# VHH binders against o26223, part 37

Target 1, 191 residues: o26223
Amino acid sequence: MKLLWTSQHIKVTVHIDGKVSKMDVLEAIKTRRSIRKYQDREVPEELIDKILDAAMCGPSAVDERPWHFIVVRNREMLEKIPEVHPYGAMVKDAPVAIIVCCDSSLEKIPGFWVQDCSIASQNILLAAHSLGLGAVWTGVYPLEDRVEGIRRLFSIPEHVIPFSVIPLGYPAENPGTRDLFDPDRIHLEKW
Below, E stands for the ipSAE of ESMFold2; O stands for the ipSAE of OpenDDE; V2 stands for 0.75 times the mean of E and O plus 0.25 times the DockQ between their complexes.

## First folded at step 1 (VHH)

Design f5 (framework vhh_8pnl_2)
Fold by OpenDDE, second read of step 2:
Structure f5 (fold): chain B 191 residues (1-191), chain A 123 residues (1-123)
Amino acid sequence: as target 1 above (191 residues)
Amino acid sequence: QGQLVESGGGLVQPGGSLRLSCADAGSIFSSYAMAWYRQAPGKERELVARITSGGSTNYADFVKGRFTISRDNAKSTLYLQMNSLKPEDTAMYYCAAGTDEYFSYLDSHGQYWGQGTRVTVSA
């Protein structure tokens, strides 16, 4: 059992069999950080499957579930993503990336797909973290240049909208945790 | 071509002043933290100043009150007012953008960079 200590006492227990100890949901949420540096280590398909399973478990408007996922492992493609995504430089260093997309033909109510895909994207981040991986949400939508760039790069149909690119891998950095609680953002009954 | 375009660099005498500008062609300027970096010949790139989307500022130790970073969200433009310039300030100055969440990592993570503007301080 190898213990990975994060700078803020985040204990990630990796079992010898490659299984990661369970992390409770609040711990996962509070300790998650964007990870932009990755080890030169492949991510097992089993972990990707678990992450994608989690991605599909979120709620969606009237259960429309408009999301699709492109799993990218090809080095050439990963290296091309930064060319069309100015904030996607780390993608070229990741062993794998997930592109979250919306199939507009699956929408039941217009516009809620953004929320749906956001939930899916966040679940990917949380699941990755709980499994001992690092990930970062790089936004594609609603920036037109990024949307079209990713669309062209991956030959995505017009009715499908790329929403986010999420590189992930075993973390090669530990940015620590932050206290983001702000009572000034809480309003009781009225603004 | 990069989304960020720096301008305002030039040749000045010691003790002189310059005002750098960084224009963002994108629509997300107001939501992003911004920073100025510089790189002198043969040296590593270093942070000069940062400003969050909310307007909070941070400066490198060498600035010592000489520089002021500011932003105009309406114009999607970042500024660096540089006063009391020294020969040691000679460098290529770069504009960078990133999310507030990871503002402290702009120098190494997921940032967008301009092409830079050259500042030369010489007698």
Scores: ipSAE 0.000, ipTM 0.249, lowest interface PAE 13.5, mean pLDDT 86
Fold by ESMFold2-Fast, scan of step 1:
Structure f5 (fold): chain B 191 residues (1-191), chain A 123 residues (1-123)
Amino acid sequence: as target 1 above (191 residues)
Amino acid sequence: QGQLVESGGGLVQPGGSLRLSCADAGSIFSSYAMAWYRQAPGKERELVARITSGGSTNYADFVKGRFTISRDNAKSTLYLQMNSLKPEDTAMYYCAAGTDEYFSYLDSHGQYWGQGTRVTVSA
């Protein structure tokens, strides 16, 4: 496993002149929502780099770090995702999507790669939110047809398993926050 | 946990309109995201439209501009206004309630499901 970002450059830059708010960890966790509507505005490569760095910082079982990431900005490719992922209609309207994959050759403990990729996916969602972006986790694994559809669409090798597709963009909706704390799910000292 | 009851289905000619309703007897409605799914004969269940607890909406491409999802939290009722109906809209329509995260991760498996209401678009 190696931590490398591909050299995909945007030749036309988008200038960011707005004030950047800092969100503490607890605030980010409590206010993150699934976002499925995006502005017609490009996400700078620098923000994607920060999100991917955060994705790779999660805990990983026995430090196996099996994840690989595909960054999709090509409109034609984004438009094809709903054809192999029926509930991913919003992906074609996003300026960019990240596909989280597992390289099974890097797995040290059978089955824990699912947890590793889940942690990476959640870090992508939290990092995106903290940077003023919106994202949603659309499920691929363990749905066999979706796994094979995404694999075929993006030329993913047989030993690599597509896990999730996460469209990202500047939010065009604001669902608000929820109070989801449920004390009935907390058991003290015994069930 | 709650019981969702769909109504408003029926037989309609192409180009017609129907309004589906989903009533929640379980008092969970206002805190959950709500969605309409459909299952056509011989096909898998698919998401039609979704609305968050805050009112943000999302539509499948095949219904954009024709269908409108809305909610009335005071009445604990979800609606789907269907306009310009086409034969390919023929399906059982299901109401579902769940969290945002559940629908984004496991879109085919809503936390709470209704029994469905049949929509047939034909002559």
Scores: ipSAE 0.000, ipTM 0.166, lowest interface PAE 16.6, mean pLDDT 82

Design f6 (framework vhh_8pnl_2)
Fold by ESMFold2-Fast, scan of step 1:
Structure f6 (fold): chain B 191 residues (1-191), chain A 123 residues (1-123)
Amino acid sequence: as target 1 above (191 residues)
Amino acid sequence: QGQLVESGGGLVQPGGSLRLSCADAGSIFSSYAMAWYRQAPGKERELVARITSGGSTNYADFVKGRFTISRDNAKSTLYLQMNSLKPEDTAMYYCATYRSKGLYPTWSDEDYWGQGTRVTVSA
C-alpha cells in the first residue's frame, strides 16, 4: 500500500490556492516506518536543511538544546560506519546520514540530554517521512563501544557524545502497516 | 569578475507593491543559495528572505505572507515580490549569494553582495 508515505492531497486557502500534496501530523506519526533500503539517488541539501530545522524545534529540558548534528555524505565515511556500528549495515547504502550529538557543555540539568537527543532524532524521522524520504534510527548511546567508534571516526571532541546515526534517502522498500493501539496499556484515573 | 546588481526599488505608498530584481553576470548562479537582506537607516542589516538552488524558501517573520522570493536560474536572476508594503519596510535592499551546510552559512555574509536598491514607503 502506497499510503504509508504517499503525500496527502489537501486543498489549501492560504498562499497556494488548490491541491497541495501533504501528509498531516497524525498520518506521518502512524505511517512512519524504519526504512533500511534506499534508492541510488541524492537527497537535496534543501531537504536536509528542513529536517534539521525540524530537529531543533523539539522541546528540551530547561531549554538547554544540547544537540549538534553531523551531516555525512562522503561515500568512504558512510562505508566505514558499519565497521564501528554492528547494526548500521544499511548506512553504507544510504546517500546521507545524520549523526545526532550532545554537547555536554550545554547541559543544564544532568541526564536529560538523552531525552533531548531522542526528541531530535524522532523529529528527524518524522520530518524525513513527511518529505517523502525514508530513515532509520540506529542507536549509539549508551553503548560505549559504539560511542567510542563513532567519536574516533568523525573526530568528535571528548565533551561531545554521539547519540544516534540516522541514514536517510528515497525509500526502496514499502513495509506493511501496523496496528499498535493497545487499550490495555491505558489506565484511567489510577493503575 | 561578475557582481550582483539590484534594481526595482522606488517610492511607494503604504499598501503598495514593488518587485525587486537581482542579476548575476559572472557566477554559477544556479548552484548557489540566494538571499535578500535589508538595512534601514540607523539599523543593522537583516535577512528578509532566502531561496536555495532547488527553490526552497525561508522568510523572516516580519515579511511572511507579504513578500515572495523566487529565482530564474536560466536568466541568473533573483526576485523579491513585495506586497502590502508598510513604512517599516523602508530600507536599502541587498541581494547576496552564500553557501550553507545544514542551517548555518559556511561562507561570508558579504559574498557577492550587490550595490543595493532603495525602497521608500511613505504617504
Scores: ipSAE 0.000, ipTM 0.078, lowest interface PAE 22.1, mean pLDDT 80

Design f7 (framework vhh_8pnl_2)
Fold by ESMFold2-Fast, scan of step 1:
Structure f7 (fold): chain B 191 residues (1-191), chain A 123 residues (1-123)
Amino acid sequence: as target 1 above (191 residues)
Amino acid sequence: QGQLVESGGGLVQPGGSLRLSCADAGSIFSSYAMAWYRQAPGKERELVARITSGGSTNYADFVKGRFTISRDNAKSTLYLQMNSLKPEDTAMYYCAAEPWDSYGTIYDSKDYWGQGTRVTVSA
C-alpha cells in the first residue's frame, strides 16, 4: 500500500508546502470575491500603502483624481460604523477599513467623481485580493442617510463626500470563484 | 427576511450517493444566487457549488463531475446531488443565499445561512 502514490497524497504534499505564485491581472479579476469574515490578525501598514497606491492609479475624468482616503484601525470607531450603515455589520470585526471620499473642490467635470471613486474602490478590492487579503465594498453614496452618518462619525468636511466603506483583513472564508460570462450580453456590430 | 433549512445529510460508504436539500421558508430564493459550502473539522468553510437565479452553475475543482447543484424556484428549494462520495467529502454542509458580489451583508445574516447538515463518508 505504501508503494502506491495517489492523487490525494500528491495534493496533500502540495497543500502543506503552500503554493504562492503571483496572480496575473485576469486571474485577480476573475477570482476576487467579497470577503466579510476576517481573521483576528493585524494588516501591516506596508500592505495598506500598496493598496492605496493602486487605488490612486485608476483612470480619472480629465485627470481630476478627486479621491481622498481615511484609514480606520481604531476598534471603537469600526464598531460604530454599523450604527450608520445598515449593511456594514462585518466592519466591526475587521482589523481595518478604508473610507473612499470625494473632495468636491477637486472636481473638474460635474458628476464624474462617482466613476472616479468607483474605480478607486474596485482597485482597492483587486489590490487587496492580489496581496492575500479579503475585502468588501459597502455602499455609502448616493444614500443621503449613510453619507451624513459617515460624515458625522469621521468629522468629514461638507465639501467632501464619503463614497464607500471597505473593510479588509486576512480572509476567514473561501467562497471560491464564479462563472459570470453571459454571451447573450454581447452584441456583434450592432444591438 | 428568509430562513434556510438543510436536510439530506447522513452516513454513507465510499462510492455512495446523497442528495442534500435546502428549503427557503421566506421569499428571497428566486432573486438570489444560491450556494453550498462545506466545513471539515479544523478547516475553513469553502465553496462547493453555486447556482445563479438564471441557472448558471460553478463548481469547486474537487467536486467537478461528481456533484450537481440544481434549484426549483417554484418550490424555493436548492439541491446538491453528491455522487462517488470520498472520505475527503466528510464535512458539515451549509446552504447560503447570496446577493452575488453585492454591497450588502447577506452572507453574514443568520437568516441567509442554514444551520448545516452533516455528511460522513466512512467505510
Scores: ipSAE 0.000, ipTM 0.174, lowest interface PAE 13.6, mean pLDDT 81

Design f8 (framework vhh_8pnl_2)
Fold by ESMFold2-Fast, scan of step 1:
Structure f8 (fold): chain B 191 residues (1-191), chain A 123 residues (1-123)
Amino acid sequence: as target 1 above (191 residues)
Amino acid sequence: QGQLVESGGGLVQPGGSLRLSCADAGSIFSSYAMAWYRQAPGKERELVARITSGGSTNYADFVKGRFTISRDNAKSTLYLQMNSLKPEDTAMYYCAVSDYGEFYTELSPQDYWGQGTRVTVSA
């Protein structure tokens, strides 16, 4: 799915045929890894549009859908992110990053925007993986210095809260297999 | 916070045994899956064995049946029992917090790796 502009400047959503991973949902969840090394290769706008469509399809409290997204491709801007995000060094090497934000004016029930933006962030990671890309969630909220640093850098209004920075690209690393199933964390009927 | 310190490496004859230990001077150990990695000269680091906080284990095929990973959460110590050692096992052995790469608020990678202990199998 791609957003196109007509000669009338009307935003149109169309389905674009493209290569999609044959990965089912369980495979995507189990094999997704945080990727911090990227190929020197541009990510097509069509794939970013598909990822953001998936991000917006998550559940939200009272269907408030408070999320907004900033797509950053400008190299100079990507290079400045590590100055305000101490664990975002890999962002400067990514071809693109998505900043997940909450518009507090859209919030219908106090406090649930954190869960809403977490759901959007995870959907970005899963969608990217399903499309053959790698991504990593770098935390912004609730760390005040990171929130204000990202806000200043991208001219984000005070009623909008930057939540996460997610660099993504074609992966240049392949992390090893994990075995995470722990039956001791499963309690039947009661604790 | 995690000051992982490996010990127990040394020189051993082919077919011999060694037990490696990794002590956590910090507070990372008991909550996380832990792993042993190795790096031979001129090669990349490779996973040897992994153990979850609950004790579930996973091994690389090249050590399966010869090495045993275990942990003592009360002592904040990770172990690797190495039996039937081969010249190909010669490497620096590192302990690490497994899967810290999934932390979305992560600290520097060096907070989650030890400095290594040297294992030389005879040659």
Scores: ipSAE 0.077, ipTM 0.462, lowest interface PAE 3.7, mean pLDDT 83
Fold by OpenDDE, second read of step 2:
Structure f8 (fold): chain B 191 residues (1-191), chain A 123 residues (1-123)
Amino acid sequence: as target 1 above (191 residues)
Amino acid sequence: QGQLVESGGGLVQPGGSLRLSCADAGSIFSSYAMAWYRQAPGKERELVARITSGGSTNYADFVKGRFTISRDNAKSTLYLQMNSLKPEDTAMYYCAVSDYGEFYTELSPQDYWGQGTRVTVSA
């Protein structure tokens, strides 16, 4: 049981022995960090399934649910992602990555697919964290070079838009927690 | 990318005072909350004080009114006035951009931290 002491005294118990410690939703949200270093350890398919299940539980505009997911475990493909994503270097070190995509043919209201896929992506991050994994959101959309790079690399149809690449793995770093609360960002009744 | 540079550290006696400064060469200073952290030998880095872009402040429990964080957005400079210093305050003090956003995967966390300034409190 490696007790990760967060500077904010939030005990994130990462059970190394596969026992997923139950954390509540607020704990998951507050203690989640982007993880860019991973152990040389495979992620069980069961965990990926749970993560994908969570990814599909978010709301979407008029329930359009436009998301698709590419699960990438192939080492060669993981190693190629940084070639088309300049800031995706950590992907090559991850045992698995999820590419979140939008099928534009499923879009009912224009433009909301970005919100839909964002919600799905965040749910992936939270679910991964709650399961003792680390992940990071590497943005693809709306950067055209990244969109086209990922599209070509994975032979993604034109009507499908790659949105994010999320590498996942057991964490090999502990960046700690941050207090991100800013009362100056809260406006009462009006700006 | 702004480079944060801390200064003002030194050797002081218990009960003494220091004023730390952090200069940001970047243009993003005024848009972000800023914070002071410290790391003592053999200990984890810990938050000392935080100040939002609008000037709201938060302090660690151990500060107990001894330290004051402030900022000058026009000068892109963060300050930490430290009074009533104790030996336990001996540490490397770091300036950091707070809430820099995790979405910017292009930026290394190190880009938001200075090199630190050493504070030693000893009789």
Scores: ipSAE 0.015, ipTM 0.300, lowest interface PAE 7.9, mean pLDDT 86

Design f9 (framework vhh_8pnl_2)
Fold by ESMFold2-Fast, scan of step 1:
Structure f9 (fold): chain B 191 residues (1-191), chain A 123 residues (1-123)
Amino acid sequence: as target 1 above (191 residues)
Amino acid sequence: QGQLVESGGGLVQPGGSLRLSCADAGSIFSSYAMAWYRQAPGKERELVARITSGGSTNYADFVKGRFTISRDNAKSTLYLQMNSLKPEDTAMYYCAAHGYKTSFRYPLSEDYWGQGTRVTVSA
């Protein structure tokens, strides 16, 4: 029995311990921050299932949906990630991490899997935020040493490319929100 | 397929500077990630600095603040500016291009390597 199937039928956002909150989409996007410090608390399986459901709802080039996900909860495995990913030090302190992968055999248009997996990664970050969790995208692709290190650590097949490692948990920091709107980056009609 | 050619190596005193260049016959494209590696006698080849096609840089801890990687896509040339050189920087320096096949295959399978340029830091 997997809670993943049950979670796919839930139509409302669950924040903490079954508590329900409805977050405006624009507010969720604007208030999401990268979180690198986590409480020593397990993330319920039901919340991971909701996050993965959201990840798979992203658009993909010609609907190829090449993404696969590895959910890592094993402490020994989480502690090994920083050895092959130098900027993934926070992963060892997270209760769980999701590795976003591309199955290249599912790719229909060359190169668009990067956009597809980027969309899935952002949906994971946004969904986690909406559920009261914190997460951060740590880059794997296109850095060859990180790609191969993660591949070997998690026995990922040759035709599958690890794209990102996203640790997540209940946040132990509150960096606040950012006002990132820059009108100088908006050009009307021409550059 | 492409051929990368490094230049700019030489003998320099501790504290000196060198600028390495890496050029090829037109196989370097803006879509390729570029990197500098080095190999000292009796040691394995190690990453020094990497620059993505978009210009994002990453440095090994032992060169941070001293080395700067840059690229000029119009000239198909990669650079490594090396300042405050130390004797432990003595090595053969290699240029690499890391690309992906725009097909249904693994995208990081297309790598190009240069022949290397020697950097010696001694008094």
Scores: ipSAE 0.000, ipTM 0.088, lowest interface PAE 20.6, mean pLDDT 81

## First folded at step 3 (VHH)

Design g1 (framework vhh_7nfr_2; at its last look DockQ between E and O 0.01; V2 from the best seeds 0.00; counts 0 for: pae O 11.4 > 2, placed apart)
Fold by ESMFold2, look of step 4:
Structure g1 (fold): chain B 191 residues (1-191), chain A 125 residues (1-125)
Amino acid sequence: as target 1 above (191 residues)
Amino acid sequence: QVQLQESGGGLVQPGGSLRLSCAASGFTFDDYAMSWVRQAPGEGREWVSSISWNSGSIYYADSVKGRFTIARDNVKNTLYLLMDSLKSDDTAVYYCATPGDYESWLSQTDAFDIWGQGTQVTVSS
């Protein structure tokens, strides 16, 4: 088939295996769960791009944006992550993982990069969920053996700090939602 | 349903040995680190040992190092604690536990949501 495209015509591709869901942000926040079981199904690069775009939309201390992301699809590498990350077993079963890193040379105010990378990490979880994917944040920083293990495995330089490993894929489990609202945690005017 | 069930406790003389087992069901056992925790009468819980999902990382409390061995069989969904050179101070109820927290981004030996029923170990005085 001979298809000619111009800048005036934007084509939306219909994906047979996946649906792009328009989820309300409050619904995404309330229904997102940590997903540790994934279907044997590839995640299109298009969805990873959308997730990383969302990750970079987060605020950062004085707009320093210290984050870098490593996208891991290579099966051999995914299978090696649990060797240096003892609670990351599900990564070996994921079609893709995102490693969130801080480049300390981009830090403009010392000591806030953890918040910056936490914001990016949570945005990855929410964006993945809104796109019909499941993900889980597995902690790396501040555990020194995990940090050094991941740094060595992915050739991450000493001034770059791996913060989290986030495996993701189409979910193969549904843990449901929980009603966790606790009014005792809310203090009006003072403690 | 998620369950942990310990067995293998009993009465032993000082210097004796016991093997504890913990059968797991209702969750993906090989996704989680597992721990042993003990509680003597009238005392708080004391962490004993932990093992990572693939047995690659193993940790012991100082009080049991060199005497206890933790192991797991991910095919049988079973956790073990081999206890050698038992002392009176080892008398306690022994529990297996795992974090099991679905929303935890950090699993450690300090946080446990899933507990077994416990098995009594008594070292004669």
Scores: ipSAE 0.064, ipTM 0.483, lowest interface PAE 4.7, mean pLDDT 84
Fold by OpenDDE, look of step 4:
Structure g1 (fold): chain B 191 residues (1-191), chain A 125 residues (1-125)
Amino acid sequence: as target 1 above (191 residues)
Amino acid sequence: QVQLQESGGGLVQPGGSLRLSCAASGFTFDDYAMSWVRQAPGEGREWVSSISWNSGSIYYADSVKGRFTIARDNVKNTLYLLMDSLKSDDTAVYYCATPGDYESWLSQTDAFDIWGQGTQVTVSS
């Protein structure tokens, strides 16, 4: 709602739904979209720290927390990622990217690291969105060519597996909202 | 009803310091970015500083950068402005405000909702 201007007060638009800043968890989940276009604007380090903090707050199998994160701001490196990731074209346009990795030496139960790193990746996306940033999950694992490409590019040790590349930036697009609820995917008590 | 009440203004000498406070009520404080704006006599509104809901992003006008510090306490529903090294040009009524919308916040536009009466800051020898 646009309010009237007064001599002592400037009233432009009143928002009561929390869209001006903080999002509740359901709103963040429901309104999050993949963002592939970014403003020519740097992301403050403090926001990245908060995003990484959120990434590390997710559960993991038997609390193994096998994840590592590479924060990439170097323009040359960002521009090289699309060379080894066919669907990573937008990474070259982002001011920053986070590479989520698994250290296999930290695994307590084999195979659950995929779930652990997925949770971390999703938390990055949700945290970014709640902070007014746009991001997209570009899959690396389990495609061998992408895994090896990212590994070589960033000199990642053999026991560490790159899982996802997530470019981030202030959004330069608004894809709109989606309704993805499908009751046909819900089964009660049995299939 | 949204209420913002500014306080902490006063008369100070050049080089002095003040701490402004803004008490917020009538809305969920920690859902909103907050800003300080000021208006000098006979002048237009000037943006001073902004802070995101979780203090993760902070911005200052060039005129106050390095001298002013914005902060917030989401438990107390209070916004603060610490003003150091005050100059005569800082003389104005200071208002607590919210960005007009999410996009305006991101773009640092001059669109604000001002609800309070402001607090007078006078810097004079």
Scores: ipSAE 0.000, ipTM 0.267, lowest interface PAE 11.4, mean pLDDT 85
Fold by ESMFold2-Fast, scan of step 3:
Structure g1 (fold): chain B 191 residues (1-191), chain A 125 residues (1-125)
Amino acid sequence: as target 1 above (191 residues)
Amino acid sequence: QVQLQESGGGLVQPGGSLRLSCAASGFTFDDYAMSWVRQAPGEGREWVSSISWNSGSIYYADSVKGRFTIARDNVKNTLYLLMDSLKSDDTAVYYCATPGDYESWLSQTDAFDIWGQGTQVTVSS
């Protein structure tokens, strides 16, 4: 029998797509951590596109969706961010950063763009985490020095407000998972 | 305001055991999660273990899982680290840490705030 079967080949091809369980929404929310240390690896454009698609899917006040995004990969520009953001030191070591901005010309009601840009920022963090990346939200608005520093650095027009700077990369740290559920903050029926 | 005082370190042989203590004062200890962090000679800080305010959630670094046990006594405001099967790689200064502002979007510090001098653990033959 060995001679009869010497030329036979049984090839088992495993398609990984569709068999690997991706992180569910609750797991993503509960396990996401701020990541400030990144591997020296490029983040593919395809992943950035997926993150930005998710960022634009958030709820928005009167559906004004005032968010605009600047994607920064240029090493020299990333290295200048710490000069205008005192807590942005890690940005210079990230392969990419996303600057979340509000275009005030898209604002339909005054003041709610802050919530809109917060929602977009959180969606970026969650989407990055779900794709195996780490990210951190570094705040810009409403700190005037940071707003004007970032505006000047990236040639942002006067009617556009930089809201947050979010460096992203493959994580080089694991701070673990937090346990934050506090039932004393939940009130039934009334305060 | 916050005071943390670590103790219980010393020189032990490989395979030995130590019990570290951290006495806390200046804050409502039972409202906060607590952590142990270590720093080996010439290395950066490494997280070791964390325990939630009510001991309901406990986490360990892979390097110490199964060998170390974290515990707390909220009546005595004391955090413990029970270290078994010690290895030379466990040689470090061990610090009791409060949660840092690592999830702050406004500011950032290290993941952990360290207040005390730490306690030296040396595993050597």
Scores: ipSAE 0.375, ipTM 0.748, lowest interface PAE 1.4, mean pLDDT 85
ESMFold2 (binder alone), look of step 4: mean pLDDT 78; pTM 0.796

Design g10 (framework vhh_7nfr_2)
Fold by ESMFold2-Fast, scan of step 3:
Structure g10 (fold): chain B 191 residues (1-191), chain A 125 residues (1-125)
Amino acid sequence: as target 1 above (191 residues)
Amino acid sequence: QVQLQESGGGLVQPGGSLRLSCAASGFTFDDYAMSWVRQAPGEGREWVSSISWNSGSIYYADSVKGRFTIARDNVKNTLYLLMDSLKSDDTAVYYCATPGDYESYLSDTDAFDIWGQGTQVTVSS
């Protein structure tokens, strides 16, 4: 017998200022899964633009918004990412990847750029999911070998820090929705 | 109904060699990346090596790089770990593992599912 995936996605159509949304925010958060297998199908530039717009809408410490993004569609470059990122093997098979970076010259308060870039990365994942795409966050910072490997591969300046690599595409796998609510992790009033 | 059966462990002296095997059944082996994970007594799980479905991507933990070689035979549904220059610190139960249904962005050892009983490797004089 075979390993089986269970799929449970509910799609809801919502109208916001005349625009159609396929799922509400809670549904998007609860049904988003890491997707590591992609169809051999191009992602339109319009969808990447929408995803990056969403990425930049996250909160940031003291409104520093230190994020920069590299959009990689070049097949030869995507195929080189696994050489410098040990857990990025799926990137070579993705139609596109977004590299989330921090421009340290934009940092207003030390250290909070990590949280800022984490928020941008999560917004990319949620936006991709809401648009019918799949994506996965592959960690770069704070692993020095990965940071330097990605910097070297994409000619990233020394004052810019690569934070995450997010391949995305139309999903070729369908993992089920996870039921992760754990009341034992909620403490009322104090620990 | 995933079944993974490890074998090939045993007692070996420092500097010796062993070849571990993992026989897989109950799933389409050539569709999945495979890994070796080990656990020494009283320690947590440590990831050792991973290989993609087509052997195009291979990764090793720093502690074993240059000494161990991971390989697979998709016709035989078998994963291998070739272990050279064994050290006392390599003493552990070795498990082969499939990727779990996980959300890790870092791919730590908790991202892997172990299914078999493992095979004991003991390195001592």
Scores: ipSAE 0.091, ipTM 0.522, lowest interface PAE 4.8, mean pLDDT 84

